# VHH binders against C-glycoside deglycosidase alpha subunit (carB): the designs that were tried, part 12

Target 1, 368 residues: C-glycoside deglycosidase alpha subunit (carB), of Microbacterium trichothecenolyticum (Aureobacterium trichothecenolyticum) (a0a0m2h8p8)
Amino acid sequence: MTALGTPIQGVTLYSFTRAFHGREYDLEGLIRKTAADGFGPGLEIIGFSSFRGFPAIDDAYAGWFRDLIDEVGLVTTSLAVNADIGIHRDRLLNQDELIEYMTLQIKAAAKLGFPIARVQISIEPDSMEALAPIAEAHGVTLALEVHADQYASHPRILALRDRYEKVGSPFLGFTMDWGATVSGFAPSLIEAYRRRGASEELLGQVVDLWNTYYEQGPPADQADHGQRFGSFIGLAARHGRPDLGIDFGINGTGLFGPARVDDWRTIAPWIKHVHGKFFGIDENGEEPSVPVRDLVKLLVENGYNGAISSEYEGWHWNYWQSPFDIISDEQAVQRSAAEAAGSRMITDLAEARTQLGAWLPNTEGAHA
Short names: E, the ipSAE of ESMFold2; O, the ipSAE of OpenDDE; V2, 0.75 times the mean of E and O plus 0.25 times the DockQ between their complexes.

## First folded at step 4 (VHH; framework vhh_7nfr_2)

Design g3 (from b12 with S54R Y102S; at its last look DockQ between E and O 0.08; V2 from the best seeds 0.00; counts 0 for: pae E 13.8 > 2, framework grips, grease 24.21 > 24.2, placed apart)
Fold by OpenDDE, look of step 4:
Order: sequence, then C-alpha cells, then structure tokens
Structure g3 (fold): chain B 368 residues (1-368), chain A 123 residues (1-123)
Amino acid sequence: as target 1 above (368 residues)
Amino acid sequence: QVQLQESGGGLVQPGGSLRLSCAASGFTFSDYYMSWVRQAPGEGREWVSSISSRGSYTYYADSVKGRFTIARDNVKNTLYLLMDSLKSDDTAVYYCAKTYESDSWGLPYFDYWGQGTQVTVSS
C-alpha cells in the first residue's frame, strides 16, 4: 500500500488578482499579507503578471525576492509560465523559438527559487520532450496544467502522459486543476447572474442543463463540446438574455468541468502540483461546487506530497466577499478533509521545505 | 468600455504571410471567445476563425483551414491571426470580434469589434 500523502498547504497569488489590480497591494505587500494571514507555507506566483520584465530576472532582484520569501516564512512551489507564441510582430514563434522562450522562463523559475514551472495546457508532447533536458539542467519540474476544458483521461492528456512515460524524465508531470472535476454549478456565479438581472427561471434552467451534462460526463469530442456550448447560448437567447449566453457557455463548458474525481487516477503518478481551484464557501463552511473533500482524499490516498495551491477563481464575478476570508475558509476544508482521510495538511514551513525537496526531483551539480 | 484595436495589416504578394494582432481592453479578455471576421469589397462580413477563452479550442472557416492560425495571449490581452499562403481572395478588412451569442458552434454573433485592418493580397 502506498504511504498516505501529506499535501502542503499553499496559495497562488492569482487568487488575489482583484486586490493586486486594485493596487491594494504590491507584490511584496501581497506576499507579506499571504504569510501573515497563514495561507502558506506554499506560494505560487504567475510569472508574467507578477514579475516586471519577466522572464528577464536580474540577480539582484532574484536575491531580494528569495530573501523576502525567507523573511516572511514561505516556500516557493510553482511559477506559472506562459507560452507566448505571439511575441514577434510579423509571425508566430516556431518550435525552436518556443523552446528558447520556455527556456528563459525555466531559468527565471530556477533563479527565483521555484522548483516547479506550471506549463500551459497548449504545449504539445514534442515540446515537452524537448524541454525535459532543459528542465533537468535547471532543476525545475515542468508540470503541464490539466485545465477544465480537458480532463485527466482526455486524449490530449493521455498523449502527454504516454510521452512522459516514453521520455522517462522525472522532471515532467502535470498540474492538477480542480476545475476539471467540478460537481456543481457555482452558486456565487448564479448570484452574480442574478445581480445582472437574470430571471430565476433562466438560472434554474442553466443549473439543470449543467447537471444534465454532468450526469453524462465530459464531452466525447470537440463536436460534443460545441453542442453543449451552443445549448447554453441558445438557452440564454430563448429567455431574452443573449448577452449572458457566451458567459453561460464558457463557464458551463470551459470553467466547470464535469469529469469525476476518480478520473484523476489516470494520471495520479505524474501529478506534481495542484491548483486547488474553487469558487466560494457557503454558510456551512463548504465549497458547494467543488468536491474538495473527495479531491484531497484522492491525493492523500495516492501519496501526493506536493503542494495544493488554493486558487480562488470566484473573484472574477464575486465582488461582494473578501477573497482572504474565502480562501481561509477553503483551506480549513482542505485540512479537515486530509484529517478525515487519515493524514494532514502540512502547515509547518520547515516540514514543507523538507518534504518538497524530497518530493521533487533534484539535479545534483547542474549549476556547479 | 470595450475596446478592440487591430493591427498588422498591409500589402503582401500572393503566397506571402501576415500576422494580425488585436489589442483588447475594457473586459476580462480571458473569459471570452474571440474571433476574426473579414469583409471583402462589395461583400458581407465573413467569419474567419475563433478561439476559446483559454485557447484550448480553435475553429476555422473552410476557406482558411490549413493556412491561417489563430492564437491568443491572455496575459497581454491580445488576439493574433497568422496568415500563411495568402491568396488574392483573402483581400479584405479584418476585424477582431468579441462574441456574445451563437446559433451553433461557429460564433456567428458579435457584440464588439475593432475598426479593422486592411489586408491586400496583390502581385
């Protein structure tokens, strides 16, 4: 029997995007707030949105950042990197250029002290294979995000898995995103639509339609996905609210993935990082749309010793509740779930550092 | 206020390539499907390509399949269209478009679009 995992509590600064964009906090302030409020010890950051000049990071800045992280008592877990194929004015990046650009980001991750680079879902198996030795050379694990448009048993994800197996590099894996395995339409989003004047009848039908698709499972192919998307648009139109149609479709088919929790078992051995994506906490202290407890249990049972970055994505529409309070409540659910599964969430900094170092592959001498 | 600004158009020879860009602002770019549409002289607007909010899905008109590539950068709030193997019949004003409704998969209705950028394919 595989030893039970002890996931590390963490957060992505993406959860606080509204506060950041509102200039309530700068990067340093947000990091300090994160630490002070106990959302750590794991810290995930989006590179392009948070670091000026990214992926060009000078040594002085990297030093400052690392010192700050140490000072506040956090551990860097994952840096989210992007594939910017439109960097040139006259053409898109070719494969070689993409690899080069990704290399710069990997180097930045390493310099800033992130052991994981979260790679966008758009990256292909050939690219991941090509990046494997580069990742290894810098001691950075590449974890491609399995996002809600896809799921663990999706053909594209399986193709990546197969390529990982073939390549045999411990520096290749996945970021598990909980949005792929949502169990209900987010009530906070329903409330947002209500505030936008959607009728109760329309909202009821939106939820019913999503539930119907949930029972059916993930779309079998692109055509099926398109059909589902169109159904949401049509529903809005029939109720005299075509302006909500795209939102219904995008969220109903692209944000709230209908895969079952057990689907993650398909790629469990390759999960290196977790986006604990969620959308709200109700009056009972539970996440009504994301099966957080089941997801944590699955991770524990599969021996996951990486970080779970709480990713509050309800901030897109929820302007009436504090993200800080909501994240605090969600992390309480994670802790409770881990305990119920016969384990615990790691909240101690030293323990988190030690475990993460043991959990992820290390390259000895690569930077000597 | 929603703003879409196209750029990158110009004169190119048949068989040539162009890259169009669309800078978006005034809405959460990453939450919406985006599209390119074009209008040739004397003709109606024609759908060219669409891309899902996170780029997971791309769609093309039959007339441009295999030649055009749609992409997006949600960090930069920018939509792209790489046009290869351009033909004379590709000559048109190209518009970046935000979709608000669709009858079917193909995103036929748009609530906002830019001023457009002229693409001329001529020898």
Scores: ipSAE 0.000, ipTM 0.244, lowest interface PAE 12.3, mean pLDDT 90
Fold by ESMFold2, look of step 4:
Order: structure tokens, then sequence, then C-alpha cells
Structure g3 (fold): chain B 368 residues (1-368), chain A 123 residues (1-123)
């Protein structure tokens, strides 16, 4: 019998992208608001979009950041890093250059105090293996994100899990993104399409089409995925709304992954961080699109003691509701779900620091 | 100034799929044809696909027809390329490009290029 997990409450600042790019808040302001509104103690930040000059972080700036985190009472959990080899305008990185670029980002995560680097699914398995000793040297766990349109039992993900087992490094794992296990088309997105003039007939058919694919589960292969994408585009065109087709396709096949909650069991021992992806909260105080309660129950029952970073994704289309209220309401669902599963979410700073340190590997024998 | 930023590249097995995105700014996106162009190691640039300014017409190189799908979102100023059934000779840097409406079928004129994203198809 595995002891029940006590996941750590947290948030990714990705949730507030509109407020950040709209200049309503700067980075310091969002960090202070996160603490003040009780979204912590866990804090995830996207490196390349948040820290000027990333991954080149000078010591004075890192010191300021760590002092701010300590002042407001948060725990840095995960830094989202960039594995896109197109970073140079005039040329592409080869694998050795990618390893060097990733090394700079691992060092930046360590300097800023993040014990986890969330890695994009596009990075090669040989590159993850090569990065393991670098991750160990800096005390930074590499957690490759499992994101729709992939899922835990996807052959690529299972092959990576098997590579992790062969390598044996505790510094390699996964970030679980709840967007792979969506159970309903987001009502707030349907409202956004309505506000863009979509007819009720079209909206009903979008939901029906998505439900058909949900009943089938993940695509059987990449041809099936492409056919689903094309079906959403064709549906929009049939109704004289080709301008909505890409939106239907991306959301229906790219954001709303139809894998089942239990699919996550296939990689559960390797999950180091969780993106609590969600799209809104309804008038009953529930998330109608993501099975938050079942996902939290699965994590609790499997002994998960890492952070769940609430990740609001509805900001792409929801201009009429505050993202801060939406996050607060979703975290209440998570806390309730953990209690219903016989456990709790960790919301205390000192407990979070202690538990996160015990959950993640550390560097043995390292000296300053 | 025109800004084009590609993403979504990576390493895949033959037969796999990738979705590329291109975020556009600094021009009226909905006024222009957009294109994907690729450059394999040691080769010249090869046109892959184009889409009309409103998305009504799509065009594909023979080498990718039936395997790749181009799309655009004029509200979000984003261009997409869904690549299915990838094979080793699809390995290249993929660029999105701002093009004129009068571009020809096979070799469209490009007045600005993104920074590119690497796609590697390797067994």
Amino acid sequence: as target 1 above (368 residues)
Amino acid sequence: QVQLQESGGGLVQPGGSLRLSCAASGFTFSDYYMSWVRQAPGEGREWVSSISSRGSYTYYADSVKGRFTIARDNVKNTLYLLMDSLKSDDTAVYYCAKTYESDSWGLPYFDYWGQGTQVTVSS
C-alpha cells in the first residue's frame, strides 16, 4: 500500500499571460499578487518570456529575485525552459549546441532557485540522457512535459520512460499536463465562439464532433490525428465559417486531449511536476472540461508529493472574466478533491519547502 | 518591424507527426499570403506550402501534398503547418514567410523570413 500523497498547491505565471503582456502587471507585480491572493506556495515561471536576457541571468538580478521570493513567501518549483533549436536567427543548433544551450538554462534555473526545469516534448531522448549528469551537477530535475496531443501511454512517451529507467538518474522525469485528459469541450470557449458570431447549430455540432472523438479516445495514429484536425476545419467551412476552422482544430485536437485519467498510471512513478491545466470554472464552482477531482484523486492515491501548478489556459479566449478569480476557484476544487480523497493539498510555506526538498533528488556531496 | 517566430520543431521517427506554429507581428497579417519554406542541410530553400490571405486557398509542393496541412488564424496572427507521415527527406529548417497575394503556385516571392525551427526525421 502506497501512502497517500499530499500535493503542493501552486500556480504557473503562464496563467496570467494576458495581464503580463497587456502591461497590467510586470513580473514583480505578478509574483506579489500570487502571494497576496494565496495562489502559492508553489511558483512556476516561464524563463524565456519572464526574465529579461534569459538564459543569461546576472548574479545581482538572481539575488533580487530570490530575495523577492523569500520576502513574499513562495517556493520556486519549476522553470519552463526552451528546447527550440531555432533560437539563432541565422542558423540552427546541432545536438551539441542544443546541449550547451540547455546547460545554460539548467544553470539559470539553479541560480534562480528552481529545482525543476520543465522540458519541451520536442527534445530528443539522447539529448535528455546527455543532460542527466549536467542536471545532477546543478541539482535541477529535468521534467519532460507530456502535453496534448500526446499522452502518457503514447509510444514516444513510453520509450522515453524506458530510457529513463535504463539511465537510472533520479534527475529525469515528466511534467504531467492535465490537458491530455480533457473530458468536455470548454463552455467558455463555446461562449467565445458565440461572441464571434457562430450559430447555435455550428456550436452544437462542434461539441458533438469533439464528444465523438472523446468516446474513441486518443487517435490511433498520426493519420487519425490529422483526419480529426481536418474534420474540425471542414465543419467550420460547411457552416460558412472557415475563419473558425483552425480554432476548432487546434483546440479540439491540440488543447483538449481525450486520454483517460487512468492513462497517467503508465508513467506515474516518473511524474515530478504537474501542470494543472484547466479552462474555466462554472457557476457550480466546478471545472466542466477537465476532471480535476479524478486527477487529484489519482495523484493522492499514487503517493504524489510534488507540486500541482494551476495552469489556466482560457485566457486565449476569455476576455470577460478575471483570471485571478478563476485560479482561486480552481485551486479550491483541488483542495476539496484532495480532502475527498482522504488527504490534503499543502498550502503552508514551511511544509512545502520541506516536502519539495524530500520529493526531489539533491546533489550528493556537493560543496559551495 | 515584421516579426515571425516559428516553433514546434523537433526530432521524430519516420511516419510521425509535428505541428509547427508561426507567431506574426508588425504587419496586417490578414492582408498577406503566408508560406512555409524549408532548407535541408547543404541545399537551397524549397517552398513547402502557401495559404491565401483569408485562408480560402491552400497550395502544396508535390513532395508534401496529402501529408501536410497549412492553416492560419487571422485573429491570433498565427500560421500553422500540420505535418503527417514524416520521412527522412523532410529533415530541414522550416521557415514561415510573409508573401504577396500575387505569388505564383510554385516559387512564391518572399519579402521577410522567420528565424526557423528545426525538424529532424531520423530512425
Scores: ipSAE 0.006, ipTM 0.203, lowest interface PAE 13.8, mean pLDDT 84
ESMFold2 (binder alone), look of step 4: mean pLDDT 83; pTM 0.843

Design g4 (from b12 with S30R Y102S; at its last look DockQ between E and O 0.01; V2 from the best seeds 0.00; counts 0 for: pae O 13.7 > 2, unsure alone 63.6 < 65, placed apart)
Fold by ESMFold2, look of step 4:
Structure g4 (fold): chain B 368 residues (1-368), chain A 123 residues (1-123)
Amino acid sequence: as target 1 above (368 residues)
Amino acid sequence: QVQLQESGGGLVQPGGSLRLSCAASGFTFRDYYMSWVRQAPGEGREWVSSISSSGSYTYYADSVKGRFTIARDNVKNTLYLLMDSLKSDDTAVYYCAKTYESDSWGLPYFDYWGQGTQVTVSS
């Protein structure tokens, strides 16, 4: 019998970007609200957008942050880190410079207490291999994000997986982003288009077109991808709404990835963190666009004991609902899905800390 | 702070060609999808073309397919739009645009715009 996973409930502060950028909340306030509203125990934070001076983090600031996390009852899970290979004016970083830049961010993650650094998809296998001993030295797992418009079986992702297998480091893995596995055009986005004056006929055709491409699966190549993009834009133009065309195309071919739930099995052993990306909750308390229940079931059945950071993406267009209520409702779906799969989500702080510490590699161990 | 500076616009005859440039600074240009958007007098903004961070994927509005070519130079932090076979309907102010995050793009997601460069095609 394969041991069932017990994923840890959590959230990424990315979900609340409008409140943060709009200065309704500062970082401390948002962390306190996250704990108070019950979105924890897991917490993911975006490094450059959140921490002053990132990646330069002094000891006193790190101490303050860790004390805050302990005070409010959360556990740091993942720090989102950038692969900024163009940081020098007028040239790209070479490999050595990229490694130096990433090293600073790995050290910042360790200092702030994050056992995982979420790495951008643009990093190549040679770079991930070179980073492995650095990740090990600091006790930080590098989890490269797989999201739309890529997917688990994409050739680029398979090249990384094969390199991880060859290297054999437990400090390399993936962040699974559920946006790669969307099963329906988001109804809240359709409602946003309606509020922008789109006719019901146009909206029905947008959904039908997306469903047609969904049934075909991921694009076969760049030409297929471009044709799909153009079809959405052309649809808007034929209805006298060229102003909606790019929005239809980008969301329909880029944001809403059509890969299937089972595709994730291709990299399941290397999944170290999960972005529970979603776009809204309907009147029945369900996510109509992302197969949350099937994705949680897959994680449970594959023994996943890491965190699922709920990642609300609908804030770009949804101004009529509170993102805090939407996160709460989505996490309820996750808990229900885990129960239906014969397991549970970990919501207790002490259990989460113990499980996360056991799940991820660390620098501790017995030595002669 | 993010800055986008468009140039290369002007007055051209129908069937003529232009090359627009956008100099980018204040952000990691190579990490972001970049777009050209245009606005004719009295109309809303219309997406023209987008290009992925590496330049591997290019996207075009139906109205410009086969006539316009988007390109980028990640060493020089410059975005280009090569326009050929220009028509009177292409008359507009052309803007360079950047998204909130490196892999997102779309009008609701553009958080920075240049000041634009005027393209005028004689009727």
Scores: ipSAE 0.006, ipTM 0.357, lowest interface PAE 9.2, mean pLDDT 85
Fold by OpenDDE, look of step 4:
Structure g4 (fold): chain B 368 residues (1-368), chain A 123 residues (1-123)
Amino acid sequence: as target 1 above (368 residues)
Amino acid sequence: QVQLQESGGGLVQPGGSLRLSCAASGFTFRDYYMSWVRQAPGEGREWVSSISSSGSYTYYADSVKGRFTIARDNVKNTLYLLMDSLKSDDTAVYYCAKTYESDSWGLPYFDYWGQGTQVTVSS
């Protein structure tokens, strides 16, 4: 049996998007708040949304950022990078342009001190293969996000896994997103719809419809996904609320993935980072829609020594509760779950740095 | 305070038998599932067996099915593990664990465990 993993506690600043957009905090302020409130030591940041001029990062700024991270006592884990080939209105990026754009972002990650770049789900196996030597040259691990409506055993994800195996680079892997393996429709979202005037009958049927699909499992193909999406739209329309239909569909099929937790075993050896996506904590201190305990246990049992970035995504609709409180409560669940699995979450900075450095690949001669 | 104290471990030959005991205190023993977990040197902790609060239901890892028997005495607040047909691979520290829930696959979660008792199976 493989040694039990000790995941590193962490957070993505994305969780605090509302506070950031509301100008309650600037980047520095949010970083300091994150550290002070004990959400670390792991820190994940979205590059294009958080760093001005990204991916162009000047040396002075990078120095300042790294100093700040050291000062507040955090460890950078993952930088979320963008693979949007539609950045231009007139044409799509070609393969060379995409590789170039990705290269710039990888360099930015390295410069800022992030050992992992989270790659968007849209990237193809050929592109990942082409990026492998670039990633290695900069000591940055590329972790493609497995995001709903896809899942670990999805044909596209398996194709990537197979390519990883063929390429044989330790710098290629996956970011596990918990949204792919949700176990229930988020109650907070139901409450949000309630506040928007949705009838209890409609809400009940939305939950029932999702549960039906959950029992069936994830969609087999895009056609199936589309059909499920349409079903939510139709449901809303039948109840005189077509304005909610698209939202039901997006969340019911694109945000809340119905794969089972065990599905992650398919790619467990290649999981390099984890988005601990969740949507709320109930009065009992539990996440009612995400099987956090099962997910943490799976990671522990598979020897995962990377970071779990708490990703509170309920902020999209929940304006009545503090994200800081909710994240604190969710991280408590993670700690409890790890202990229950015979392990623990790493909350010590020095230990986190040491473990992450030992667990992730490094290249001899790569510019530290 | 929850306390769990294992006993009964020792050295036995292959094919031999042992009976482990766990004395529980500091909680209402009869209200909780109990489990045995073991850890071999250099290995991770492995679930071995669980028993329901009343003792009506028992669960076993595949590796010990047919050889081990879990039991409990709710009057004495004691958990037992009867180990028959012991193998070298059964060598480990055995822990008694208070169980509070299970995962989606039916594997138990633990909130407390004892200091463990050493079981060594060797010729």
Scores: ipSAE 0.000, ipTM 0.266, lowest interface PAE 13.7, mean pLDDT 91
ESMFold2 (binder alone), look of step 4: mean pLDDT 79; pTM 0.821

Design g5 (from b12 with S54Y Y102S; at its last look DockQ between E and O 0.13; V2 from the best seeds 0.00; counts 0 for: pae O 11.5 > 2, grease 29.2 > 24.2, SAP .777 > .668, placed apart)
Fold by OpenDDE, look of step 4:
Structure g5 (fold): chain B 368 residues (1-368), chain A 123 residues (1-123)
Amino acid sequence: as target 1 above (368 residues)
Amino acid sequence: QVQLQESGGGLVQPGGSLRLSCAASGFTFSDYYMSWVRQAPGEGREWVSSISSYGSYTYYADSVKGRFTIARDNVKNTLYLLMDSLKSDDTAVYYCAKTYESDSWGLPYFDYWGQGTQVTVSS
């Protein structure tokens, strides 16, 4: 029996995007706030949205950043990196250019002190294979995000898993995103649509439509996904609100994935990082749309000792509640869930650092 | 003030390729999904493609799937649409649209839409 895991409490600054872009906080301020409010010790940051000039990071800045992290008492967990293949106006990046671009980001992660680079779901197995030795050389684990509309047992994800097995590098894995295994349409989003004048009838039908797909399970293929997407668009149009159609579709199929929690068992040994994606906390202190308790239980039972970055994505539409309060409440659910599973969430900085160092691979010659 | 400016349209033969660009300003570009919508003469606006805030996921209409590629550069605040294997039925004005948390598709408010760029596919 594998020892029960003790996940590390964490947060992604992405959760506070509204506050950041609203200039309520600069990066330093947000980091300090994060630490002070006890959302750590794990800290995840999106590279290109938070660091100017990313992935070019100068030594002085990296030093400052690391010092700040140490000062406030956080541990960097994951840097979200991207594969912007459309960076050129005339053409898409070729494979070599992509690898180069990814390499720069891996180096940036290492320089800033992130042991994990969250890789976008768009990356192909060949690219991951090519990046494996680079990752190893820099001591950075590449964790490809499993994001809706995909899921753990999705053919593409399985293909990646198979490639990981073939390559045999401990520096390749997955980022588990809870959005892939949502159990209900987010009530806060429904409220947002209500505030935008959507009729109760339309909203009811949106929820019903999603529930129908939830019962059916994840889309069988891209065509099925497209059909479901189109169904939401059509639904909006039929109710005289075509302006909501794309939003319904994007959220209903791309944000709220209908896979079951147990699907994560398919790739559990390769989960290196977790996006604790959620959308709100209700008056009872629960997340009504994400099975947080079941997800934490699964992680604990599978011996997961990495970080869970609370990812509050309800900020896109929820302007009436504080993200700080909501995240605090969600992390309480995580703690409770871990305890119920016979374990706990790690909230101590020293313990988190030690555990993360033991959890993630290292290599001789790595510069991270 | 939200501004979207499309470019790259033109006349092309069937089977040809075009690359559209959309320069965005007046809002935090990376916070929003972006979309392409097109309108053919005498027809309503048709959704073409959407892309997530950081490009993690892309969506395509069945009519363009496998032929069009949507991309974005959040540093340059630019949205792209690569159009390959163009057909006569692709002839339309193509609009860039701010998508997430905005009424972008079918909305009569042009503040969330560019002026459009004409794409004509003809032999």
Scores: ipSAE 0.000, ipTM 0.243, lowest interface PAE 11.5, mean pLDDT 90
Fold by ESMFold2, look of step 4:
Structure g5 (fold): chain B 368 residues (1-368), chain A 123 residues (1-123)
Amino acid sequence: as target 1 above (368 residues)
Amino acid sequence: QVQLQESGGGLVQPGGSLRLSCAASGFTFSDYYMSWVRQAPGEGREWVSSISSYGSYTYYADSVKGRFTIARDNVKNTLYLLMDSLKSDDTAVYYCAKTYESDSWGLPYFDYWGQGTQVTVSS
């Protein structure tokens, strides 16, 4: 009964973090490269790392940015903002201070042309509720990111979903991060461990351990979560490689989330943006560790019309491959998956702009 | 620039207690899991304990479970390890480590380590 969704193709510049940090590209250069290589039309940017002086954005800089976006043919989708209450070295922000900090970032998102602010998972429900009228006043949807080691049906996420229902604002929602629903340990990370001298026996066992936990699904409670972390650490130590233990634990319990694709149905009505997180592309042109085709099918079948920002995260460990080709290949998988689900990905700029505007709320929705 | 500074080590009798501290600067402390790692003479580094960004999850190696308590103070950007019922095989240099990245551009994923602080349990 639900009309099929037509997700918008896009990318987050987070995918290019090593190129940006390595000064191969500045922000303008990355934006131009992104457009030239066809990763758009959707564009997500991390605010505090990308825009000098963020969240203080002067008019001339904002004008330059908006003109650049129009020139190269992209549409701004989501601005990643910082909800870190520990921003001060000597104290946490109280709620009033957090609201002020977030307000500046919401205003910056509006000024730069981003209709969505992606909010970090650490923000509390009371703070999200307090931000709703501010988000509405500036026409910026707040979308809290659900990523590993969280998942859609996690008690914290359900509590926030219930708060959204109580508040009733269309300007509150979630960013769906595909890292919560990984189905295989990333082969490129296994290759990185091999290059660091890990034995094939150890590599096979870390994959087997992760698969065991994948079959169980997300941890049942805090004790189970800790046991899993410790099991990865212990595995490395038993093979004489305690130097790899932290890496195994972090990735195995924190980056590669073992929730099932259907878990996303729990919050589907509130999904406003998608991080298409992925870790690599194999020789057959497929993503072997993230169930991209099933995830796209779920979004299409649930009528999702927002953007899917391809989010390459293999750059943490993959120093031997170019991210640009990897991202191009992953986007091809997304387009193929949408076609197989009876729909398509939107790749046309004008169509993307029209649909994004129709997908997201406007200031009238809060009082209608 | 990321900096981690451990303190609070020393010489202690078996069964004694110590409280280690790690002062963090140069990064958004509350965005990251933090860990304690130790290295005994002639051995590789052994993970001891980890804590999530806001302290909701704590993790312990089997060898220290029930004896050590990890905590963090995101106001002071400080990580703690309370060590009780110390044994001679707890003797090691203890390191504070940043163990998980969130939404930061360009930070090294696993290259953050402190100088270490020596813990020696004599008997």
Scores: ipSAE 0.011, ipTM 0.375, lowest interface PAE 9.2, mean pLDDT 85
ESMFold2 (binder alone), look of step 4: mean pLDDT 81; pTM 0.832

## First folded at step 5 (VHH)

Design j10 (from c1 with S52Y D100R W102F; framework vhh_podentamig1)
Fold by ESMFold2-Fast, scan of step 5:
Structure j10 (fold): chain B 368 residues (1-368), chain A 117 residues (1-117)
Amino acid sequence: as target 1 above (368 residues)
Amino acid sequence: EVQLVESGGGLVQPGRSLTLSCAASGFTFSSYAYGWYRQAPGKQRELVAAIYGGSTLYADSVKGRFTISRDNAKNSIYLQMNSLRPEDTALYYCAAYEYRSFGYDYWGQGTQVTVSS
């Protein structure tokens, strides 16, 4: 019997990328707005896009940042870091150079007060193993993001899990991204295609095609993936809309992962952070394409005491609605789901700080 | 400012080869999927080839004759067209799409390919 988890409510600023890049808010303004709107107490930030000169962070700036977080009543959870081997325009980083680059980002996370670094899915098991002692030395847990077109039982993810088991480091784990386990094509994206002049017949057939693949489950191999991708392109072409073809293929095979909720049980003990990915809220206050209630229930039943960073990704196509208007609705679904599972979401700052410090290894060293 | 510029089109005899190039600027090249489309007089625009990560896709009419490739260091994509036929005559367009989600699609101005004796 495992004790029921009490996940911590939070948000990632990635939800507000359009507002941030559009200069509606600078970083300080966005942090203050997020706190004022009640999306905390947990806060995830994207390192490279949010901090000038990242991963170089000076002491005065880091002190200012930590003071701001304390002032507004938030707790830092995850810093999203890069594993980009193409940072030089004329060559790729070798493994040793990647480890050095990742080390600089781990140090930046520690300096800014983040107990977790979200690592991009492309990093290999050998690199995660090499980073484990560095992560431990700096008190930063490495949480490799599992998102579509991969999923918990994907051979690559299982290989990472098996390496984590062998290494035995509590500083290695996963960020669970709910986009890997979508149960319906996002109605907000269907509406975006409708606004681009797609016919109702075409839109219905896009939904039907994705549902067919959902019933079949994840693609068996790369050839099956390619066939599915091509089938979305062919569908668009048959309706005289070849301009939508690649977009249908990318979203249908890459963004909306057809794996089932229970697939997450294969890696549940290694989940250190969660991206509460969602694409819209319907008239009933529910997420019609992401099974939020089932996902929260799984986390609660598996004793998850980490943070869920609500991540609105509908901003890529939904320019007619503000993410500030709908994140609270998604968080209400999370709270309701936790209650239905016999538990609760933590929304109190003091409780969140105490539980996060107990959930993650040696998080106090980075915060001093 | 996102811009796609096609080059390499022209008049070519049947059975010969052409290489089309698409130079991309104003965005992170590796974060996008790319496609080549063509439009012949009186016909709808047709997808010729697409590249998304490690995956490529070809229209049945060009499989075995055309090859799409990308060079991230040069921020360019290419369409190698072999064994050209008169029915390959069309205006060829380069397109870029954000591969992680529904993004803005960007189109070049097109480059004319004419296959004629």
Scores: ipSAE 0.013, ipTM 0.437, lowest interface PAE 7.8, mean pLDDT 86

